# Ledger of designs, part 13: VHH binders against Cell division control protein 45 homolog

Target 1, 359 residues: Cell division control protein 45 homolog, of Saccharolobus solfataricus (q980j6)
Amino acid sequence: MVKRNSKEIVMEVFLGEPNNQEIREVVRNVYSKDNLCLSAYYSIEPILFSFIISKNTKNSFTLSFIPEECETQIRLDANGKWIIDNKKKYFLGQNSFCSYLPITAEDVLPIVSCIITSTILDRRSLSEWELETIREMEKFDMTIEKNLKIPAYKTLPAFLSLMFSLDPYIPGISGNRENAISLIREVNASEISKLEDLNESQLNTLLFRIISTIVKENPKFTRDDIITDRFFYLDYDILELAFSLIYSFDTIGSNEILQFVLSSSYAEALISRFRQTLSKGFSINSIENKQSYYIVETSNLTSPLLAQIILLQLQKIRRDKMIVIRDNDRLFTSRFFIPSVKKEGLIKIDDRVKNLIGI
Below, E stands for the ipSAE of ESMFold2; O stands for the ipSAE of OpenDDE; V2 stands for 0.75 times the mean of E and O plus 0.25 times the DockQ between their complexes.

## First folded at step 4 (VHH)

Design p5 (framework vhh_gefurulimab)
Fold by ESMFold2-Fast, scan of step 4:
Structure p5 (fold): chain B 359 residues (1-359), chain A 121 residues (1-121)
Amino acid sequence: as target 1 above (359 residues)
Amino acid sequence: EVQLVESGGGLVKPGGSLRLSCAASGFTFSSYAMAWFRQAPGKEREFVSAISSGGSTYYADSVKGRFTISRDNAKNSLYLQMNSLRAEDTAVYYCAATIEVGDKVTIYDYWGQGTLVTVSS
């Protein structure tokens, strides 16, 4: 009789803390390969990481979305993130793959954008390792300050920063121009006032109103969830840029990420496109919970991934099913939710797609 | 609560056959890739076979042509049909699951308790 102890099996699946120095060495070795074949899962962060590496490979670079096709692999499971190289597995926890890349002046903007995008999609704060990595970027025109987690508050009137806020989503204010203006008037500020133009009393009243509004839908929300570290590269708000990347990836596809990595000036096009969409106003009008997916009716915001980000904050869905947007009589999702369908951007759900995804 | 429960292990003679089953609960089975691994006494755990959510199958060279992996999404069950068994197939066999959807998976999120297979004359 073999008396197997269940504790031994539990220890075999127990995951330790990331060895960040070892992982950085592994990434340096991958980065320096003469001929690199890299397998990645289909999402913004692995794609951005892969494209950054491809700029620096010496002889040849192959990117595959087929697991195990390549010797070097980047993977996601229920526990977190993994790099596999020469059959050895390296656990990153939730740390962004991009936090282990060599920091150069040319790659600062795509690297920091990748890290911040990772925190949004994972619904988490920066790790200490990620924050230390971003602090190294201060020598390359990166600035870090503690302020409100609302987009572009240095360049936009405060009401637009409130209107354009997706995380945190401010019920009744986000996507609603009239209500955002009314809130600024309520704190006795001018409609053209930037956040920096508000005095301490106005800022405290605004902060109280924002928190009170969010807490009605999310009772766990606190001051520490809205007063955060904020990151700027030159005049770019990295939070705004991260959402711009999510939007273009979801609605157009991975080529938008490639264009950004190859030319940092493409950030202007990404931000401009996103602002044009948000300026029309937006809303979530209805949610239907089906057995294998959620149907979400929206006005002007036809991004399934951004809809998921909003609805998770409102506690109206779980991260358990694909998001389908209803636009009049048409149903759409994106490849992020159905990666087996080899079409990028918005995917119309027709009979062929239903058969492929089993609905 | 995710559970994977293996059954069907036992004592068989060389050249014999055995069918292992894995019953899954607590997750959407049809969306997960499933695999069999084994661990012989004093050796590392090794890959045996995998089946993707789409039905693509993968086999270790040592079992190719002798073992067949299959799944029944209606019953939330994974199977391993083992034919032409050899003494070196003696091991504890583990069922494993991961949400990563692709032709082949490397990392598995959930593991069963294992079932012992002994091939001995």
Scores: ipSAE 0.000, ipTM 0.126, lowest interface PAE 19.5, mean pLDDT 84

Design p6 (framework vhh_rezetamig_d1)
Fold by ESMFold2-Fast, scan of step 4:
Structure p6 (fold): chain B 359 residues (1-359), chain A 123 residues (1-123)
Amino acid sequence: as target 1 above (359 residues)
Amino acid sequence: QLQLQESGPGLVKPSETLSLTCTVSGGSISSGSYYWGWIRQPPGKGLEWIGHIYYSGSTYYNPSLENRVTISVDTSKNQFSLKLSSVTAADTAVYYCARTIEVGDKVTIYDYRGQGTLVTVSS
């Protein structure tokens, strides 16, 4: 049984549960349009959804971030996600827009990446519909297994997998190379050992240490939060890829998402860039709560959105204000937090930007 | 603050060339971060992308219109223009100029446009 918050219960009572078959048919009709104009809100999930459709459009595809510009619209409100087409409104709950797309061998990687990215940004588990959708992808080189929610455990040394873990964020271990190595040594494993190479005793000791560390900041964290369904496309860890997409979207912009959708091999560039950034180590050094934003001082972590993901786990902030990263005497955020500022990547908070966003 | 303004004749005769100019103010057309394009909306129909241009002169056109469309840019005047040849009554529409971002080979993304100008094709 899934525990739901009061908002999810109220939403299901008044709006109903998503009619998933009807929504899938609507998405198939949108997908088949010769000339498609799609209005979307500025976020990684609508952009992924839009670009996947654009790849399969024959004539022209236009994506507008101007509200209500197009007859077909992708919306987010306080209740959840909506598709509007021909003036009819279709409620998706929290389901990823991409879970309704036709599943083809060529689009499996961007579709599953979108679904997993959606769960990270929404801070939720997969719905039954989403999980069934991913199961359909098993015929296209998708692998589903139950394992630890720790990135790249099949391909990286265990200490790097721990060091690179952003959700779950492991206080003192995530971003800290020396502490990650020390933990692996403590369980009597080699520095080059992968998590999959550890025996049951080593894994149980490691799990106990990880959970005990996280629980100090998040008392609600349990084994069920770290032992999850894990998804792989060929050798790609979809969890690692999803964070790589979030990182590049936040720090560089939406074109990184387009390149990924147009060529699945771009996943290697995204993952490599992300790993290079994380390998420098990272930390959150201080947090200041202002009226309209949080000021976060970091070492080597320049992504406001990733900083938010970490700080929510540490219970140091709420999802109520934009995140601003302090770099010396400069303040930066990203378009995700201030979408009215029409600039991709990191945005310096200067007097012009303050005037534009009313702070 | 960035503003885009369309200008040009509101009436064009069938078989002639429709010519519109977009004037950009409050920002530079020579920014490498943006493309500049045209979109139209015929009465009672949805929006149709026409094409866009990068300040270097590289153009991308809707395949349905490409044999009739030319988009050009004048960076010294901070303007870009649309020419649509051999017009018919089907070309009657409100024409918008737009700022496009993150452009791919056939994907147009825009987050800003002008107020639009009505062009009627009639004799």
Scores: ipSAE 0.200, ipTM 0.660, lowest interface PAE 4.6, mean pLDDT 87

Design p7 (framework vhh_8emy_2)
Fold by ESMFold2-Fast, scan of step 4:
Structure p7 (fold): chain B 359 residues (1-359), chain A 125 residues (1-125)
Amino acid sequence: as target 1 above (359 residues)
Amino acid sequence: QVQLQESGGGLVQPGSSLRLSCAASGFTFSSYAMHWVRQAPGKGPEWVSSISGSGGSTNYATSVKGRFSISRDNPSKTLYLQMNSLRPEDSAVYYCAKEYTIEVGDKVTITYEYRGQGTQVTVSS
């Protein structure tokens, strides 16, 4: 029998409030170490955080995925995110580890990309702390504006922006070139028009159609889910870049993240690769619900992690089992879902892997 | 076959300047980002700076920011590192690198693909 009282509830709320200034000081001390060993869980956000610190470490850097191997640790539990340093534990709530990093001109792009990636993977909005942190980046070529949560609305034809939208996933439109073009024609816009070129009447009609389509699969979706703060570093759409990072991390591995952290120009290669993949069109064709995993049949979208992001929005799965992509007679996943397998990129599920993960 | 040849190192006093050069051959130089990496005796390699293939983007380790400048001359296939206000802790063998690799298992090991013997920089009084 579990008994809870008002004192326990107050204690949980009180312990849930991060001391952001104290955490920032801890991260600054970690960031300045000449020799650093970090223990982390296997995911894109801890890896981004670790690699940003690594290029500032003067003598030696080790990132370990063995629990508790290093004195400095970054951890995730049921309550949220933690940093452990010098035997002290610091609770971050849901705040991105990267929101506590020193803000420098050369690290703005990887830091903001890390924060936005964190919100996507956590299925949450920015915290007030994270938004304030990003506002500090405006002095370093960052632009913040209220606009559509649709990728590349300043640079791509509107139909491509709609076609490339993964969050929000627009049923029948995302991944479908013909339907995206048809929707743009329906609002009396040119096929070469960008979303930012639409007048008020065209935009209102488009938004109504998008929201109405999404609501059929997700009744909780509202205007506030599609009109939000949008972030640009120079001409890079951070939302598009975050998905590009997720794609390359999931299908290739952490070396793609390291190249990006070491050279901001690598963002262009990541975005180009992602756009090339999405330009082929994509779809989710079937879902099988097994005891320990979901089998997802897709066209042209081979990332298990991106498939999970789409299916969670369609309310067809829970975040309770690994995602397996079926390609002909072969089943594949990625290290994100089976971190005990010491191999990055797409992992074929063979008898060895089945034995290792207990299926 | 990729070849990289570093030069320009030497023994200097704190506060001095040096310019390192890297002559590249065996690949399309202008198509690749290039890196400077240093390694002190008994220590692992430390990334110092990078430059995009076109030269339009540069990045620096925080320890050298404001003191070092990376540049390239694509026609001559040469990479440069201008080092100002040198400190004793800058003492290391400096390598230019075309590529880096990461090995991920239980631990992340970061290695750089460099094929030159490096150039020794010693900052001492």
Scores: ipSAE 0.301, ipTM 0.636, lowest interface PAE 1.8, mean pLDDT 87

Design s1 (framework vhh_6fv0_2)
Fold by ESMFold2-Fast, scan of step 4:
Structure s1 (fold): chain B 359 residues (1-359), chain A 119 residues (1-119)
Amino acid sequence: as target 1 above (359 residues)
Amino acid sequence: QVQLQESGGGLVQPGGSLRLSCAASGFTFSSYAMYWVRQAPEKGLEWVSTISGSGGSTYYKDSVKGRFTVSRDNAKNTLYLQMNSLKPEDAAQYYCATIEVGDKVTIYRGQGTQVTVSS
């Protein structure tokens, strides 16, 4: 959710590059506390970071969304991310808080999921520090390869990977089974072909068609935005898992994140739930621009946060207002956009909620 | 004022069975997922099982799957863990837990019930 602008660039240069080794030491000290109180902003990355640490607290753990309540704080401002501990402030730039956590066999999947989720929500690429951190995880069943930024291409037919792609959002193809199948047929591949079954000519034609489709709505999109580093933990596609986490966090709440952190096998339930939703097809049907919010009408995908991610790619909105989903006659948002309401999952916008948020 | 009270622990021989109970009060029990976690001497807390608020979904640590069964009675505000085919590695203090999210995230645990497995 942080957008870099000219003022932020100047201030980041003035603040200097993160001292990553010093920050890692600070996080190791926090990680090892028997009693821990963390003050944080409400978002999936701080919650993931906090829950990973909570497994090592023996006596007490509190995560507070009240600013400055705790001695240890994790913050986000216009310049980037900060850790405050013992009144000393450490600037992380855009680096995920989770990139500073101790890497253990038990925590690899939650840590890498947190880092990738951070890049999605921040609308950015991995930093060199983050990539080096993930490379350390290769000792613990992580694999890194260059390939297409489409979900689960090793296990799903290629048309489903295209249909299920939220970032990049492929206009007319994402959420549309018939059009995704038609694209695969156009490159002379079979409907059941996986990405790895395509020859060089088929793959190049597919890449050209995807890029050509996306650039019509996003002229800045390039080959380097779709051919990226891809991360797998055992058979889990971390990109797919990150979107599954965002979906469940946004529509259900923090309990889904805690369950995942406590049990890596819960990843299967998260992915299954997300795939069931995406398999119904999905679309964005209308957008209304109001003074303090956007009203978005969607089919099947009722996550305000995922709708924002799609619409930013279509250049239909800015990251300046809350997202409200219209489902028939009902309006919903999530705590991500209205953290003061203190209710998780989808929040129906009634007169009480309108009064609380000033709309 | 969430309160959790575990019971049902004891000494059992390898291969034996125990049924743990957790009495919950101070919150709308059926709206909250419940957890069983355990702590062996000299080790950290280890997650064992989860049950959804409705009881429709259950999850288990790999090493206990097929041997342990979590269940709940929402009318009685009680959580259960049926433990079969107990192994020496299962010996631990067992806690029930839940999470509340508001201005703070609070993880509530009871005082625990001791499970000892020896011949």
Scores: ipSAE 0.428, ipTM 0.723, lowest interface PAE 1.8, mean pLDDT 89

Design s10 (framework vhh_6fv0_2; at its last look DockQ between E and O 0.87; V2 from the best seeds 0.56)
Fold by OpenDDE, look of step 5:
Structure s10 (fold): chain B 359 residues (1-359), chain A 119 residues (1-119)
Amino acid sequence: as target 1 above (359 residues)
Amino acid sequence: QVQLQESGGGLVQPGGSLRLSCAASGFTFSSYAMYWVRQAPEKGLEWVSTISGSGGSTYYKDSVKGRFTVSRDNAKNTLYLQMNSLKPEDAAQYYCATYEVGDKVTLYRGQGTQVTVSS
């Protein structure tokens, strides 16, 4: 179907809507294989997808980051996401791979987390298909509500939620305890107030302040970007969990993801670690633009991928360049940006790595 | 080649105990976390327990906490699962598993050992 004839046919195929039902069936078939070799690009979403599938593989499972090594492949290109199975290609568009998985009670958390991580990394909204898929999880006690896109607002004081907000990143507030508290005080709320404790006037004021702050850096930011569908499961804020997963994936590696997929309770550990890190405060201090990468100086934010997410929101970087974090005299990145390196987590940019990546 | 071989399964009455073993070969055993997983009929693979390479950290499924104990003997390349106070819900094929990460992630699982809990 893909490259057969004229540029026009190719474009039509690429611009077409995915056949979601067909893809779901394909994924189901893959899901049911006794032995599975799956090639994927190195990212959290495809890895989550793959590990979820692995739970049902009877004999052997291999996730390869080598392109085309396996008969089953999940790919990302300029047009979107693809599943290739037995040489048949299925176009997913922007839809998360996980949105096509069978939904079980045990897999609700990893599946929805997978979908949300995709939206975060892709800097996009949920597709109708993804939303429909998530809504199907309501039967498993997933809860959906319209509210502010700040993390864990049901469990944390509002100032902490604001402080921990990465999507959106709120300049001057995110990562800054004092300013976050000040903002809450500004709306005439107590420091221990949760979002739910705020009246309509306070909430409107808060929203206005947040939006006003963000639009200075991103003029395209709107109310619709901050008031969104929020997803909760087993007292987990899926948004918060998604970021915790991204953090762990970036800084530690796929092991964290695997453990999470195998045991949903591991989410507690992920979130705890993440909160502990963010509670110390964080900031983006400087950006150096190099030819093929950015050097970013951060405070208490060691995840290159999270730094990228923030900087993209701030319209300060391009997505196609590697993020390097400066830590004292050390430069490091993550495998996400250099998937050819077999080591996961944070990777020190030494002479070997420089040679490998051509910088 | 990575090889995992489970043993120790059997038939027990509710409240009974079993000790599962997993013999490992083909890799540096102490360098890898090991997993116990189980699969009941018509159910998916379920995580039971994890132990770190050194054995210093252990994790359990909530339903088995306090009843199951994972351990390992790195000198013998053997993984253990002590199962006490067994319940009918614990009946399953039990597998030891591990994974390797590099240019690919490979999950390894043994052939399993059957645990049956019946009065």
Scores: ipSAE 0.408, ipTM 0.706, lowest interface PAE 0.6, mean pLDDT 90
Fold by ESMFold2, look of step 5:
Structure s10 (fold): chain B 359 residues (1-359), chain A 119 residues (1-119)
Amino acid sequence: as target 1 above (359 residues)
Amino acid sequence: QVQLQESGGGLVQPGGSLRLSCAASGFTFSSYAMYWVRQAPEKGLEWVSTISGSGGSTYYKDSVKGRFTVSRDNAKNTLYLQMNSLKPEDAAQYYCATYEVGDKVTLYRGQGTQVTVSS
């Protein structure tokens, strides 16, 4: 029997804190290239980052989802996020790639939306670097306040804001119109009240109820998880916009992200679609843990990625297997979970897909 | 393989009109959203307008809304931009573009056509 040598073992170096100034400079060098080939993983953050850069690329631009095909690479591994350019590797820690982009008036909305989307997908708080980056946008009339981590808390009836909350996901309330209305009435507010309009007593009662409900599934949940920095630009609630982007990216595809990057006013269409979809109500009914995937039975929750975001908060799954949605007789996932299938958005689980993913 | 060729640029006075055309070949034109983008000297690329593959949806940069009209003729594989009430700020090289989304995302642009607005 012929013995072969072992694979070379590569030790990864712990780099500690990112060198943010060095990373900003390499991103600016990439941003300035006349011809650019980027290799990235198939996720909304690297796609947003790449599309923003493409607007400044004068001659040619290619974004490849084939690993290592391009000399400029946007990578994620167990240690965090990396940019590779000219074979030199730059460690970002957990910081959003978009937090290193040049800030222009045209790109404020795509950049801040990318940063907030990154925190949602990674299930993390903003870093100090990311917050400092967003504060630079105040000169473009970005407003920043510490307030409720509940979508559209200034503009929608409170029960809709609660019904639309996906992070935090509020068991029994999120996606449930009747229970959301009941909760608002329980704190002695009308259906037309906005969460912003609640007095201190009403708000404290509401927050106690929300936290009590969530802590049954996640005992570490605290007030600090629902009172966070909130960002508003061009009348958009960036948290709501970020979820709208995730929804459309996952269910329709990356062309939705491209249109948003090209035209900030497309945010209106993204938010409108998100609100209309969530207004119908939704539920997560059951979870089956299979060898290579989770089957999640839902009603009217069609995004496997949003289902993952919810179930990770509830500590019902790990980030180790793809999500397959079952909605009545329909069985599907999305390109996010099987990026090798070159089809945007939702992917029906048929015989070809089963062979590809080993089912 | 994808080829885009712009025409119809030229010199026009402020308040005047121009109609740009873009001839497309090498792909199924009606299946792709098309974009007009423009570039002033030493500035980055600026999006102007989008039209869906069917032509049923159109989108405009705020500063050109109401003055510019994007359209397409899918039988002729041609994209158009009608530009009315032209301003000095509109002077730029205008490109038609599309993004091909598949196993890669590739930006295709034509050579462009120059629009000059002067008195």
Scores: ipSAE 0.504, ipTM 0.784, lowest interface PAE 1.7, mean pLDDT 88
Fold by ESMFold2-Fast, scan of step 4:
Structure s10 (fold): chain B 359 residues (1-359), chain A 119 residues (1-119)
Amino acid sequence: as target 1 above (359 residues)
Amino acid sequence: QVQLQESGGGLVQPGGSLRLSCAASGFTFSSYAMYWVRQAPEKGLEWVSTISGSGGSTYYKDSVKGRFTVSRDNAKNTLYLQMNSLKPEDAAQYYCATYEVGDKVTLYRGQGTQVTVSS
């Protein structure tokens, strides 16, 4: 047992840039252990990272969400991400834990999905290290191109890509089929047109309309936030897959993430489920700011974590309180926001749960 | 205490068939998804198949789809893998496994059974 003693005087720690090569060596050592115990915080990225490693452990694997239960630990604090192994601490900055995993043909899809999911949850762009790591994956059927940050633009009609866009959230267009179609018609394109079918003039008009719409709620949004590096593994849009993973993790649980890590073809089931939900349309109808939580009324999108992602972009909330979805007279959250409640998927807030979480 | 014991491996010629079994004890078998994983010499562990606790849902690695069938007998606490049209690339040590997901995630795996495919 090691006691964690508080210091009498709070000291600031100066954190340098990550030593990426040293961290990669540490992760390779962890990855190669025959018996592995990992302590982690409860979130989709640590779970993805841990499940990828678990496929390669020969004898035993345990992932604990209890701090300090295992000697090998993955941590998050106000400064960023840490790996602790053999009593030494390694600072990753904001880099995804998954960016340090050995890259194999079989693990490319879960690794890149983990990295992109990390950027979404952290509300950041890829680091140079992460981008270099993904470029290494080009030898394993990864394609990188510069295009609009809207989901599945190669396979879906452009209006569906707009309708299904959660980050960037396009006020009035995201979740609204009629308005997404109207925007495509305004640029003189048809309902069945894909993004690639738009000429330069149509594309520039579309870009102007999207940016102008977003800037009303987020004045810092720029062209560089919508025209980004886009990643495809075979025919999978990694951005769409990352949101599909977030959705299933939040609404069903970590077994969905495990099945995906074990079988790349499960990506099709995850994407199909997410598209079925989004195709119904969705909206954020009201937000109430309470002392310890936000109450969010939504139509058709009952994921507390996705609601947080949208509302942070609209600058309507801070990342400081749990998100609770109101559905009629019922209140729901997920284990992401109340990890001490050892139930996965959507958690109905009843009197027992209220007492447990101090509401 | 969770215990998993594989059997049914052996030597088979390309195109042949084998049926693997996994005897499970120490947990409520019907409440847990079960997994088949394999490790070939000089390769890492590869996932092969998943079956849900009820047996209602099954999933397969792309290279074994149509050739392998996973099944379970919850009354006997036994998991099966029927392997048809075996290829040299299927030669590996085969393990049954289960993940307990809850307060913590624990992987349980058996000692494995060897499958050899040779001409």
Scores: ipSAE 0.481, ipTM 0.780, lowest interface PAE 2.2, mean pLDDT 88
ESMFold2 (binder alone), look of step 5: mean pLDDT 85; pTM 0.843

Design s2 (framework vhh_6fv0_2)
Fold by ESMFold2-Fast, scan of step 4:
Formats: structure tokens, sequence, C-alpha cells
Structure s2 (fold): chain B 359 residues (1-359), chain A 120 residues (1-120)
């Protein structure tokens, strides 16, 4: 995977690298306002950022999805992320808006979840600024270690971590219990073995087979794409939590994000719901390329956004059209793909919706 | 016309109990998650608890978990907060709140609040 390109380098030089200390001060000022009106694009990261700030406003808080309605604006363009406040524009590059929030014991879990979710949706690695920000969270029960980018490897048997892996998507293994178990048996490990129970030889064989499998669909995938910094808050794997947030945001709506921000223990409900869905197994059965959208048939995983994340890794789609899930003769998407529709969760594409979105 | 009216606050000794009520009108109460928030003098707004529209899911700030219980009666359009084992740190003006998602999300329709004082 190409993590940077020449256009990004040219834009960085032209726009300048983010002045992270200045941006942090701007965000601290916004965070401390007694009355805040914030205009943002409809996506999980701006919503998480906004809801974290909302807990600290004294009198009133409004998050508007109408462009330019509010004095403070959270913007995304072809160049990257911007905060606009009092007519001044602050360029963040690709850095998560949440990486500039004040770090408190109460907000560490939603802040780090926001940052990791940002990297997943942007299809990028953490910046140096983001990594330094997360390191600051170590004083609040954050643990950072270098390990495999597979979910919940400290708490689940290794085969479930493989089965539940959506990014990286491991063709034939992700969503397939039987094949995930077979892979663990092939490295001479028990079905109940966790990743930490594997010896060096078993780990090296497992890693080789994972990379070899992924490279068949994505020839640019490397060891550095799977051996990454991994983040834990108490027993929560932040990677697993980030995907759980994406799943619930996509299939239920923004109120799930609000519940999580207001109560960190809601992470357990989010993770449990996601694991229940993934435990059924999942697959992508067919893809149709239409003029205005992709039609995707899936088994058990009815999240348009997660389907996009998988299909981008398989190089079967581009990030150019909305994703529509087919269930029998019905077509569904989510507000992430049609933000002008004021309905959350899975949205049936009927004549009314077609008229609203111009297809 | 959306209205929220809190009641049930008062003066209580440390370790005592109070039950707060929030009477809602002007909207379909059962369709909205409801929130309890509090504000101590010279402090910002602090989230205390949340209850889903059906009442099936409840969430609490860590410092009140096990001591406070949120509930609702959708037939009466009323939200409750049972507060047990009250501590001096719980003294604040308590508000109920709702959220609506559409073109915007606003923490709106907070009522006048009800004062909780914990003193020996």
Amino acid sequence: as target 1 above (359 residues)
Amino acid sequence: QVQLQESGGGLVQPGGSLRLSCAASGFTFSSYAMYWVRQAPEKGLEWVSTISGSGGSTYYKDSVKGRFTVSRDNAKNTLYLQMNSLKPEDAAQYYCARIEVGDKVTFDYRGQGTQVTVSS
C-alpha cells in the first residue's frame, strides 16, 4: 500500500506542514467555549470530535451538518483537514481533529478511538504528531506495543482474531471460522491458543501465510502494513473498538457515538454487538458496478461502509461511488454515503430516496 | 412546543438519597434518549446518565455508577434519577436534556433545573 504520493508531498510543501501547537491552542479555545456552534461534514470523526467537545460546553452546543452555518467549521477538502475559526483557516494535513483535543482521564478512550477510526477511514498510518499524542495518554492507562494488526489478540483465541480481521482483510480467512481454525492448526497451535501463546517459529509461519494470502489480491502489501503500533485501554483493543464504532455508526446511527462519548463503558456493548455479527461468519458474494453506485451482495455483514473498507483492499472498487447492499430485491445504504438524507441506520433506496439524491 | 421541567432536588446529608423527576411535553417522549446533566458552581456542564428511548439501555458517569439509577415512565412522559449514597461532590444544579439529529444536533430543551445540596 502506497501511504504517500507526490501530490500529497507537493500540497504539504505549498500549504505548509501543520503548525500543531497553534492548532492545539485553537482547539483548546473551542473546547473551552460556553456556547459553541460547530459546522462539520457528516462522518464519524467530526461527530466524535464534536460530541467530546459538547461535554465541556457550559451553556449550549450545536453541531450543524449545514455548511457554513456556524462560526467554527470542521472542513475536509482534496488537500486534507481544516479548522476554520474567526475567519482564520488552520490546515491539519491528514491529522485527526481529535489529536488536538485536551487529554483527560474521562476522554482518553473516545479520543484515541477517534484518532484510530480516522486512520482507518483515511486509509493511512498514524502521523508522528498523532503517535506522540497517544503516547501522552500512557499516564491514563493506555498501553502501546508493536504487534500484529489483528483485533483483540490479547483476549480472543488467535483464530477469532484472524476471522474478525477486516483491515487487513485476509482473503479466505476473514469471516471464515473453518479456514481460520485450519490456519492455526497448520502452524501446530491449539484452537484455544492466543497469539501470545505461539512460539517464534509458529508466529513467523503464521505471519508468512497471512502476508502471502493478502499479497495475491494486493501485491503492494508488506510486513510493515501488518506489524504496527497497537493500542489498548484497560482490556479494550482500540482497533477492535474503532471497527465496532464504524459498524454501529453505519448500521444504527450517530446516537451510538454519543452514548459511547458520554459513557466509556458503552464500549462493551459496541464490541459485543460487533463480535456477535462477525461470529456468524461473513463474505462478499458479488459486486455490480452501476453508473452512480456499487451494488454489493454480502452474507451477514450488512454495513455499506465496512463493505467499502474490504473491497478497497481487494482492489474491486474505487472510492468514487456510494456502496449499496442488496438484500433480496431491496437495496440499502447508510447516511455516510447519502448525508443529505436525514435518516440514520440502514436506508432503503426507494423512489423517494432516489429523487432526494438525484439518481 | 417542547418543554422539560425538573423537580425533586433539595438539601440532604452525606449518604442520603433524593429522587429527581423531569416532566417532558411537546414531543414524542419514547422516541428520544434522555440525559441527566449537572453543573456545580464555577464548573462546566457534566454528563451524569443516559437512558434509551425504550428504557432498555442505561449509562452512567463512572463516579456515580452503582449509586445513581436512571429510569423513565413513557406513559407519563417522565424521566427519573434515583440518587443514593450522595456525596458532597454531587452538589449541583441538575438538568434533563434531549437530543435531536437531522440537519444539526443540538443539546437543547434543558429545563430550569433542580438544585441538589449535600451538606452536613
Scores: ipSAE 0.381, ipTM 0.663, lowest interface PAE 2.2, mean pLDDT 87

